VHH binders against Mitochondrial amidoxime reducing component 2 (Mtarc2). Designs and how they scored, part 8

Target 1, 303 residues: Mitochondrial amidoxime reducing component 2 (Mtarc2), of Mus musculus (Mouse) (q922q1)
Amino acid sequence: GTVAWRRTRPRRRRQLQQVGTVSKVWIYPIKSCKGVSVCETECTDMGLRCGKVRDRFWMVVKEDGHMVTARQEPRLVLVSITLENNYLTLEAPGMEQIVLPIKLPSSNKIHNCRLFGLDIKGRDCGDEVAQWFTNYLKTQAYRLVQFDTSMKGRTTKKLYPSESYLQNYEVAYPDCSPVHLISEASLVDLNTRLKKKVKMEYFRPNIVVSGCEAFEEDTWDELLIGDVEMKRVLSCPRCVLTTVDPDTGIIDRKEPLETLKSYRLCDPSVKSIYQSSPLFGMYFSVEKLGSLRVGDPVYRMVD
Below, E stands for the ipSAE of ESMFold2; O stands for the ipSAE of OpenDDE; V2 stands for 0.75 times the mean of E and O plus 0.25 times the DockQ between their complexes.

## First folded at step 1 (VHH)

Design g1 (framework vhh_7b18_3)
Fold by ESMFold2-Fast, scan of step 1:
Structure g1 (fold): chain B 303 residues (1-303), chain A 125 residues (1-125)
Amino acid sequence: as target 1 above (303 residues)
Amino acid sequence: QVQLVETGGGLVQPGGSLRLSCAASGFTFSDYAMGWARQVPGKGLEWVSYIDSGGSTEYQDSVKGRFTISRDNAKSTVYLQMNSLKPEDTAVYYCARVTYEYDEWGDYTYTFDYWGQGTQVTVSS
């Protein structure tokens, strides 16, 4: 189905201040697997969409429906995805290529899955792709599930009960919000503090912004990019997944996480939200749907 | 407006054949699984067969080898070919669009979100 459009907010007069430029856009069809670089994307209230492919609308689960991420299976970051008209083509080291239809397998069983203590539904993608992931990971039996917009997503209030205000957004398999954004300057700053440099793919953002100061994105509340209006949800807390090398699938467990903890911990006033997790990047909801592309200016919307 | 209209029912002798048709409208037919269920007097409603959007089929054990489900996406029609009919096949046959619902016990079950009005099949001498 189509996601229901949320009612537009009352019109307000705003000034636009350019804060940067879109330098990169990634879609991650399958949770924890490699991203696909795109030149242009649509932003829906549930995240990025390129043609028929939606960001984080597929997820690997155990047979009991519990989610599997690169935290448990770091080699998931090595699964490459190629977008075709109606298909995803999956490749991984030591594996034969497999082709997965984008179209929902509407006759297949629906599984009740769990992400971060919340129930979420997924349509089984069939035995072929399940066996492919099982053979690749070699630890236990796995399945692949696909979300559909007719299913109930996870809501802000359920994800963050301490943040009681409504933001009118839903997510399927993303960790937190429809859009994840990081600036190039923040990565450059981090790398000045690291012996071994890391690349943006360690952090898996949807949108990368250039032309701003390091950590300036932490201050952005409302953005206009292309036709799309976005609103801040929260800062992105980082965990041990951040230490998985996207080129090797090896989990370091220490860097860059230890360096991030040395200078990116939250203020004590918000410790109830972030605990001891360091902050790197920003989560946004989509307030006005539309398209954006690489090269678009990024504007703050200031009242 | 989703509409499902069944035709092809009737009276037939044991061992005979009937072909049921279901004309669908109001949705993108090729994107959905379709099925047949029947209301047998005294037994309640039972699932008979389904066909998914890719053409894969499944049958209830009692009809395997006798019934064949098929679809014509160009005509937005699903069919049930019934051969070697038995008196116990007497029922009202319903065409339905296949879906799933999360039930109150936390499990998913097959459900049908739209139904036709049914067509009577009577197998009798």
Scores: ipSAE 0.000, ipTM 0.087, lowest interface PAE 21.3, mean pLDDT 83

Design g2 (framework vhh_7b18_3)
Fold by ESMFold2-Fast, scan of step 1:
Structure g2 (fold): chain B 303 residues (1-303), chain A 125 residues (1-125)
Amino acid sequence: as target 1 above (303 residues)
Amino acid sequence: QVQLVETGGGLVQPGGSLRLSCAASGFTFSDYAMGWARQVPGKGLEWVSYIDSGGSTEYQDSVKGRFTISRDNAKSTVYLQMNSLKPEDTAVYYCARETVTYDWEGSYTVYFDYWGQGTQVTVSS
């Protein structure tokens, strides 16, 4: 057998080598907004899920459906989210809190959105939250949209035509992969090279691993964490959005990006993929769905 | 449907010049960055140059000042003008369409999603 987005794995024995421990887990319900620290999560084909809340299943759009990120509106990083059973509670500087229901009426308008050159649908979250974002950002009219698993996602064949194992699945508002992972040691190494220190939240990983050496995660091809098996997709290339301070919403435009460029450029053999983008962190796909939690050992699966 | 067809390769003496052309079809050419990569026999692919949809260019350090990339959106064609050619420039040159994907943080992945058949450039006396 074959499943929609992957083929059946061949039967094999695997040795497990512990490479670290999960130190933090974050879910980011809304693109560019603050992450929520969780003690455990489910990993699905489309990313992390905590109860009814899914990673990057909401995004802010302009009236014409074009996505909005912290690149255009850096203050989006200051929007904090509290997870409730059937609701998200949003807070931001200078704003009264607003409660957003996770389940939307089916009569709510579906917008045609554009995300990284691809079309994707989003269901309108209503005028109240649209006005909340519009009042917070103060530059133009905004709306919030929510992806539904009944909608057609962006095909991985368009995103990763050379990665045959990924060609048969879809992604929603995350553009690369279900899981983004960085090690604590890599952040410590970066900070030894910076005058102004940065914290992990600049880079917005889902999973943070402790107990390994700096950039050791660059070598991890297949991982077992809790019940979840993950496979390497790509190194995570970084751009100007990594220069937005998650505590102030101020975009520096230079650091830590210029420092990363000084020592984290790719090997010439993969320059066709990464060009001049510095690499910091790893993207993984989920090969075996399951749960994982803070404190779980991280294993490499090796022959 | 997507096709990239390279022309202009050949044999040239050290210090000579060649102009490579790549005719694109099957997509909205003006929306995409285009690039050139090369493969030396027995070695991996290496990126040479790219030009984005807005006309901004970037070059590998070893070709800066010698190579110039340009595009003609009306003809759906990208060009690589190669001057002061050296024996180490000998390779198969591939025209490629670049795709850039951005995550929610604006972190991006740049990769070549479609390639031409390649055109041989030999720099030898």
Scores: ipSAE 0.000, ipTM 0.146, lowest interface PAE 14.0, mean pLDDT 82

Design g3 (framework vhh_nb_b201)
Fold by ESMFold2-Fast, scan of step 1:
Structure g3 (fold): chain B 303 residues (1-303), chain A 124 residues (1-124)
Amino acid sequence: as target 1 above (303 residues)
Amino acid sequence: QVQLQESGGGLVQAGGSLRLSCAASGSIFSDYAMGWYRQAPGKEREFVATITSGGSTYYADSVKGRFTISRDNAKNTVYLQMNSLKPEDTAVYYCAATYEVTDYWGDTYTYDYWGQGTQVTVSS
């Protein structure tokens, strides 16, 4: 009843300004584990999807359901994932390869998990993969859980209770938003300030854009890429996780974070949101679902 | 990567003051956000105060104006100065550390390392 009385307004024809080109697309099936480079992806309201594989729909947890990330276990960044139709194949240094089915039995236990202070459910992926992660990390007992779309995600009202102006969306196991974007120019700028160069994989973006100026993505509010419309959520605050070398799994704790803090701190007016975290990259929500691919022009939508 | 040891707990009269200390191991203390949490019998662990690596402080409403968190990076120590103590402040107080503060202040899940706790008992 109340929905039937809502006015549908004709959408304004917006001007499209090309700001860059998609240079790379990554999906990260398991939180903190290696990304998979793809040539094209679907963007759903809950993030990127390639076939049956969804971005950050798997997560390593402790026995009590508490999340585990590369902050506690840096060697998670060395877990590589191969996508195979109905299966994920996992590899890690010193480990035998393991194959994980994407479709789990409905009889598998649902765990109550905790992720950044919010309750979220996950279906148990079975004892075999749990023992694989436990043997790899060697510190305590771990399990792997999988989100499915019948479960309730974390809402913007719960993620950002003080930011009531933000658009409505839900996420499974991503930190804050469905889509994370960085420009190549921003990485080049950062590397001019570092003794040891870092690559994009330190920052784990879904979409990398080329052809713009350094930190120009900080100004983008609404984007059209392929068939997909995205809206700015917030800048991406960076933590010590960015100091984990994705090739070695060694946590530096200092760089590139200290260099980022020297010039990328937020304006005092938004300190309540970002505190003392430096800003590198942008979070977006998906407003219109569709497909995008490497090589697509990136347009800013202007009224 | 960090070990935490609390001290300074004990029995104190209502209206009194107590200072808790938490000693952390390692040269990386300055990179950590440090927090204090408490747990009363039969209750969940609740947030008390946090101090970021940059020195910003945040407090639970129940302790704001009475408690002060501070840090000494040279001594690898965080402090909780507790004034105007009430019987309802009786709890085991835990020191917690994470590489930085998250947007989810007050949630025990955001902290990576925990001390063993120190008992604070406020008599009426």
Scores: ipSAE 0.000, ipTM 0.292, lowest interface PAE 11.5, mean pLDDT 85

Design g4 (framework vhh_5c3l_4; at its last look DockQ between E and O 0.01; V2 from the best seeds 0.00; counts 0 for: pae E 14.8 > 2, placed apart)
Fold by OpenDDE, look of step 2:
Structure g4 (fold): chain B 303 residues (1-303), chain A 125 residues (1-125)
Amino acid sequence: as target 1 above (303 residues)
Amino acid sequence: QVQLQESGGGLVQPGGSLRLSCAASGFTFSSYAMSWVRQAPGKGLEVVSDISGSGDSTTYADSVKGRFTISRDNAKNTLYLQMNSLKPEDTAVYYCAKTYTEYDFGEDTYEFDYRGPGTQVTVSS
């Protein structure tokens, strides 16, 4: 189990304007592995939750604790996860399925892990699943770790030390923020520019929104979805991970990233944040915890 | 809107006592289990104690068992933590936290939807 924390803030009466509809919700239990589509999710201050499974609370690491992502091991995207009866069932091409418990013994070793230069803890999931990933990836020895309630998450201050205006939140193994959102229209726009069309899975969002204009999500500051209130953090800077084919695990290293770079670069005023990374998708923090469902209207909260 | 506010922290000598309070508002207080959690510098969160909505059930971390007592006054929407025989290792920021349910105690599973800003407890000679 994991601990989610929310600071209480006074509620302001705001006007609601519908801007879209939730069309899809994805949870990624293991970072860089295949997402699990769900119809309903709880939104916590640390991200999405389905039952006892939290978004990106598992992570593959090297023996030295360094994070492994689909950037280094593209085939990670082919690992599928099934949620059932307090267990994760992992499947991958050429592998026998493995089942691991969601709850780990407290006696399991805690590793010092490192994500993008930041330290975070992770509890070892055991030798069996470690060997499974090692055998699957066949490059080096790997471990699977889980973030748990005894651990401190990565704070906004650490993630973005120069951006003091950002909301205070913690994350386990997500790159930047608790929630990632992309509109269908943005994908459609991108695809008009690509020879080879890509699907939404290339970008690994938590929430997909339909019924809005392309890149309208860039203008959304505060959202109400279901019972959840969210606040914009940053745009999602894209990297080479977007060039990994979610169906084959093959990394292109060019598209759709190069195309995105051609027309989705950040404003020069915020170059210090995003550098040369193109922007696609929006990061949100959770201001009010709750639940949302596929089909829920997405409201923009305006003063 | 849910609000939690801790008070009662401070500096105390080893062997001393403190009583923490948490004022709650914005929800039906008695319908939810509450917890005290703490975070020492450089360490993760530790659940110190839990109490059911009705107050009829309590749990304690091994490290504080016999020294700390959790209680609540549902009429006053207040959570308490009596801390006796304090030790230097008890130094931490202490938070009151709201659980999702009246009884949300689970083995190795703690989830809270709200937490107060915390109060500093320092045990030093």
Scores: ipSAE 0.005, ipTM 0.262, lowest interface PAE 10.0, mean pLDDT 90
Fold by ESMFold2, look of step 2:
Structure g4 (fold): chain B 303 residues (1-303), chain A 125 residues (1-125)
Amino acid sequence: as target 1 above (303 residues)
Amino acid sequence: QVQLQESGGGLVQPGGSLRLSCAASGFTFSSYAMSWVRQAPGKGLEVVSDISGSGDSTTYADSVKGRFTISRDNAKNTLYLQMNSLKPEDTAVYYCAKTYTEYDFGEDTYEFDYRGPGTQVTVSS
């Protein structure tokens, strides 16, 4: 007989292709200071978080609120951080350790700070750690500030006003994006070209991927790692900060940057974005929040 | 407002020594990395040496390593370059430079906000 029926179109599924495995996860609580290797992390829309500690939610500023980085004070890379439940413990050569609370009194001053030509807020971390950094760096009065999620971050439109096609996100004190990723193979390839080999910490990635070919990450658009979905923002342009040795705090100003310039310059079609900076590693925004860990497979998502 | 003034250049024989000085004013000297940069006849700028704001970190071009020593006196707002074992290849105008703004994104290995007028060093047999 004749019967009426309805047919629904199947939802198009994202195809997954494993491209590697997470080999290392780094969080850099204080901009320019030494990173902390972790085995598991939450990935928020503003970057990686381990417990209450968030990636680049702290930065050193001058009294006028301008940021200070390892470009000006290379010894910042020697400040090591221990992650604890409610505290950060900082150590540096020639200094007694200092402990600071992650939760700051709401009465602490909120500074108007300046970072890469953009305004951003930061809550003062108190006089004790300010004096600690001032004593360590010795050149002027410095303060430590902390971003909190009630503050307005730097948006995609502010970071990349000419690139309106980019997805929306916000960052606290990271340079350009919530997540930074490099493959081990890309570092191995770079090191075959260098007289003095460098380690991954020169480049300060959040996620390191093994099991792929060199520079394969240049082609990755959307990734699934653990529960987290990420979308490519742009390649990471490298500057002289990449030449600061993370173990000595000595800035070379030439290598590995000169070598990178010899083979990693951008395609002319995107020179307006990258100019003469060599490209090494990729920036990602977080599209689906979740957790990821060392050992997780890395999938590219394809449609 | 930023002012940099080099001195101490001159004519010297190969193997000789010179000490360059740079008087700085108009900015918080101790807050900024400083550089000595040279330009030989018909060549581009070469960064000879850099020193951090605190003076704790220094770097040298390979061509001068072991022969030149950069230093600074933050109390006197003065940058120095001790140049030993000079060679004819060191002949150049030497500039004191306030190295790197807070931003050097998208540039070569160095970018200078301000430099002085330079001091001539001539090494000739």
Scores: ipSAE 0.000, ipTM 0.200, lowest interface PAE 14.8, mean pLDDT 85
Fold by ESMFold2-Fast, scan of step 1:
Structure g4 (fold): chain B 303 residues (1-303), chain A 125 residues (1-125)
Amino acid sequence: as target 1 above (303 residues)
Amino acid sequence: QVQLQESGGGLVQPGGSLRLSCAASGFTFSSYAMSWVRQAPGKGLEVVSDISGSGDSTTYADSVKGRFTISRDNAKNTLYLQMNSLKPEDTAVYYCAKTYTEYDFGEDTYEFDYRGPGTQVTVSS
């Protein structure tokens, strides 16, 4: 079918229950690198966008196209990014800053890349930034690639082949979903159980919500924040990447992951989805595009 | 062809020390994280320690933390494991491995690209 207006049914009137307030919004332009705090953002079907900068639309790769993450190069979490209108400025300990244009020449080489066993393309960002990452990570041969919307993203059916009931969406370089949300109360609860406290940046959420009870976000199916409607995908299973200290770039491998495993494992009924991974935070898809900002009330939508 | 060759194992008394070496060839050594893994008699594989390609990040199993030190010399394509305060429980075949951690939805898993033939470490009086 070609009749676009009949493909999307009008939204039913919904009852709104306020469950919290947006306390922080982060965009992470480059996978595994430091996030940028923003006061407001646009939500697209592929995730957050601030001006021309999109969440996880850049990724560091090896020469063979395999992704590089903080699992093998934890110091990637120390790469800070400053957003300019048409440029990203990258900084890291011991490095001179580098400026990267957001718009790349169409003649730049497209690489075949792999993320978690799935194929995805990326356009080469040039030799200067490749050498910058290679020098920062000390002589390993790395490149930076950028996704564009003309490329095919990773689909829900490929990410979760056994979960046919999930809504259809696509992602570029994020692990699993367009939007990742955690509450402040959940972090406070975790920290009551840890000898060394951790901060929200260990978990890399896009949206942080205040004013709710610990783990209340586990119950939120459909949200309205600002102009944006979001639908629950799955709980966020956590891996060894959560043990990387965002201030030092040191990977602990044990905490806070072992503490999360002691009380945040899934119910046996959903073990086929989550296995033995602890659950901390929620994945959402974007059902209605729009803008949201820090200070916005978070509403749960009930029919 | 990727090759990994361990050396430095042997018989040592409790409280003693050994230094293991692994010579790597056939790949860009500095571009890959490396691990030491061991297998004790009648037990499964245990990841003892890993090190990033740059050498700036290391992790250790709780059983060896504070006693073992992993290091690498990228100019010589060599991985090392300094083992101090050895215990009978450290008796195992020790393998040098080119491994990576992938996120298998639900679990982090270690995948072995390549593993050496191993070197025997025996801690006994």
Scores: ipSAE 0.038, ipTM 0.481, lowest interface PAE 5.4, mean pLDDT 87
ESMFold2 (binder alone), look of step 2: mean pLDDT 79; pTM 0.793

Design h1 (framework vhh_nb_b201)
Fold by ESMFold2-Fast, scan of step 1:
Structure h1 (fold): chain B 303 residues (1-303), chain A 121 residues (1-121)
Amino acid sequence: as target 1 above (303 residues)
Amino acid sequence: QVQLQESGGGLVQAGGSLRLSCAASGSIFSINAMGWYRQAPGKEREFVATITSGGSTYYADSVKGRFTISRDNAKNTVYLQMNSLKPEDTAVYYCARVTYRTYKGSTFDYWGQGTQVTVSS
């Protein structure tokens, strides 16, 4: 990873306005697999880190290097991960437990992978875990790859080439940004419109904020949480992956996506970014690295 | 950062016109979408109009055909030409930097101080 220059001007003088409190923090080591609830995390320029475990630094790929997500394999949401200092322990329905070392031999093959039409590298995690995913998902051969900070991430200019006003950052296997945040009030609002209630895990945020109004997070430009300063990137567009039940691995294909489309569509002026996807949650980049905890006040930095 | 200063408000008779101006400083104006928002007495802030960095314009249904938003990137200024004013247009008008629009309006990052527009019957 290259050090990105995030701003050219000195930091403006700011007033802090408390807008909420951190109610939940999740890290998702493997793309599309179950999240791990933590009480404290570090925020790096490439996302959340708990000890040696980094958010979305592992990804399931096909033999040809193309990414695999819960869109193709909904049962990936049922893969649970236990964090240990040097290992990830993976469990899934009908599978024997497998232990994956976080530090891989430098001799392990580097794959050229494809993620949302962009090239990104990943180091092979070995035949044992590849066979484990292949046996779990069935019918096709899969591999697991791990990003290394010495590899080049996906840059803002490649993700959003038409959006020159966005700050510079890099991501490994996250969809769009280092940090994903949703408020409890936004979920409550959505659930008032649904026959079957959904839980926050449908949406896979890193940080959940309580104590604000519904969709107030859509207005937050700059936040201070704990020692961490973060800046708005974009709203989070939702697709059919949002309809996968995180407890069953069953894809509904309709709800809550159809309800979100009824009131959360973007304006045509930003359709180049969001297409026809409804907007639910916010993406942030990290401006100042540090730690944050469940129970921390969330401050908006204002002029 | 964008610092915004509105001007051009005042008292006008129904059917009249006003031109609001918003001068931006402390930021690169030309790469930001800019908009106008208003707050009527006893109501929440409402979207009025936006203009993208590329010049595309969008309007609330209540003002479409009567108001025109424009920008001058050389002067770092956004304008709102308000024609055929109605008493229900009475509000404090705010200039804002716009990050995106939703189906039902715009999300605003930065606000000016506002300028009062009063339309008499």
Scores: ipSAE 0.000, ipTM 0.161, lowest interface PAE 15.1, mean pLDDT 83

Design h2 (from h1 with R97A V98K T99Y Y100T R101Y T102R Y103S K104G G105W S106T T107Y; framework vhh_nb_b201)
Fold by ESMFold2-Fast, scan of step 1:
Structure h2 (fold): chain B 303 residues (1-303), chain A 121 residues (1-121)
Amino acid sequence: as target 1 above (303 residues)
Amino acid sequence: QVQLQESGGGLVQAGGSLRLSCAASGSIFSINAMGWYRQAPGKEREFVATITSGGSTYYADSVKGRFTISRDNAKNTVYLQMNSLKPEDTAVYYCAAKYTYRSGWTYFDYWGQGTQVTVSS
């Protein structure tokens, strides 16, 4: 397979300490749209993959190429996606379903897009799906674009130019890292502080871990899950997008963000990275590609 | 830029021997392991052998006892000594190297352009 080379070498002499168990895995094909729960996934250097479907390899853009997220269009969180062999099936309230082929004609236009101030390309997914999103959102004309591996991703040097210690990786349309992980215990702790409970889908993690203490994931540097080795990038800073209810598409703008700010602000020594954003969850890069499953033990790699 | 240059391929009769060489250039990366893969016409690329910087070796079952991998760390060169060659060993042989940045944690896999080995019956 894809990991044959890595498989032939003992990478390092480390002990494995179990810190938890994988309780859920989600793939989010389209940025800001609903996630798909899966029992098993491959992890590539650019994130999770199930068959031909890759995490955050599609995004909605304006005609000028600027990204659109749930910050501008909260109802994007209500777009549900069904994975099929060579197709995505999209559904949304008030819309007829649409089937999107994963493989696009090479004649489809490549758009120059902008994502958090960085240039990134995307191949147009066609007029039918563009009209579908335009009709759903009803505010302006939209297009859907797809990244492919011939395109240049956003590199760590461009994402974090002041953080020279970060390992090299690149991403397509994810915010800043290939893998996003949160523990169940951290969500339970947050919910003890909230009048209205929130579910994990507010935070859109790829991997959920059970069996550890609240915020223990903040201390994990290197993980082995299934065949996959991951390395800590940064804590996940949270913004107003976390206040969008994934079941209603309504943006609250206050909770759970205000509660997170009351106890999850960063240490002053790292304020240059996180500013006043509260921290909830962890970003990881993929160091050894492979497969992982729900039910897999999560190991911390120690010297 | 990191480059891999293979040499030593050719035509040999069954039962014969060949030695492949692969020189790696580029000093910005630590070389963690070097090795060989092969691809026969109409087949997928398959693992042959690898050697770590510490000298540990691993072989595909089909070549154990016939092929020997070795490394010259001073020259950043890996060798594959192929003995008792069979027609089924006919393939393009690719050199591969696993690198990491000196201060980084990410590994990169680099490949050469390949060298043809043909074993006649």
Scores: ipSAE 0.000, ipTM 0.095, lowest interface PAE 19.5, mean pLDDT 84

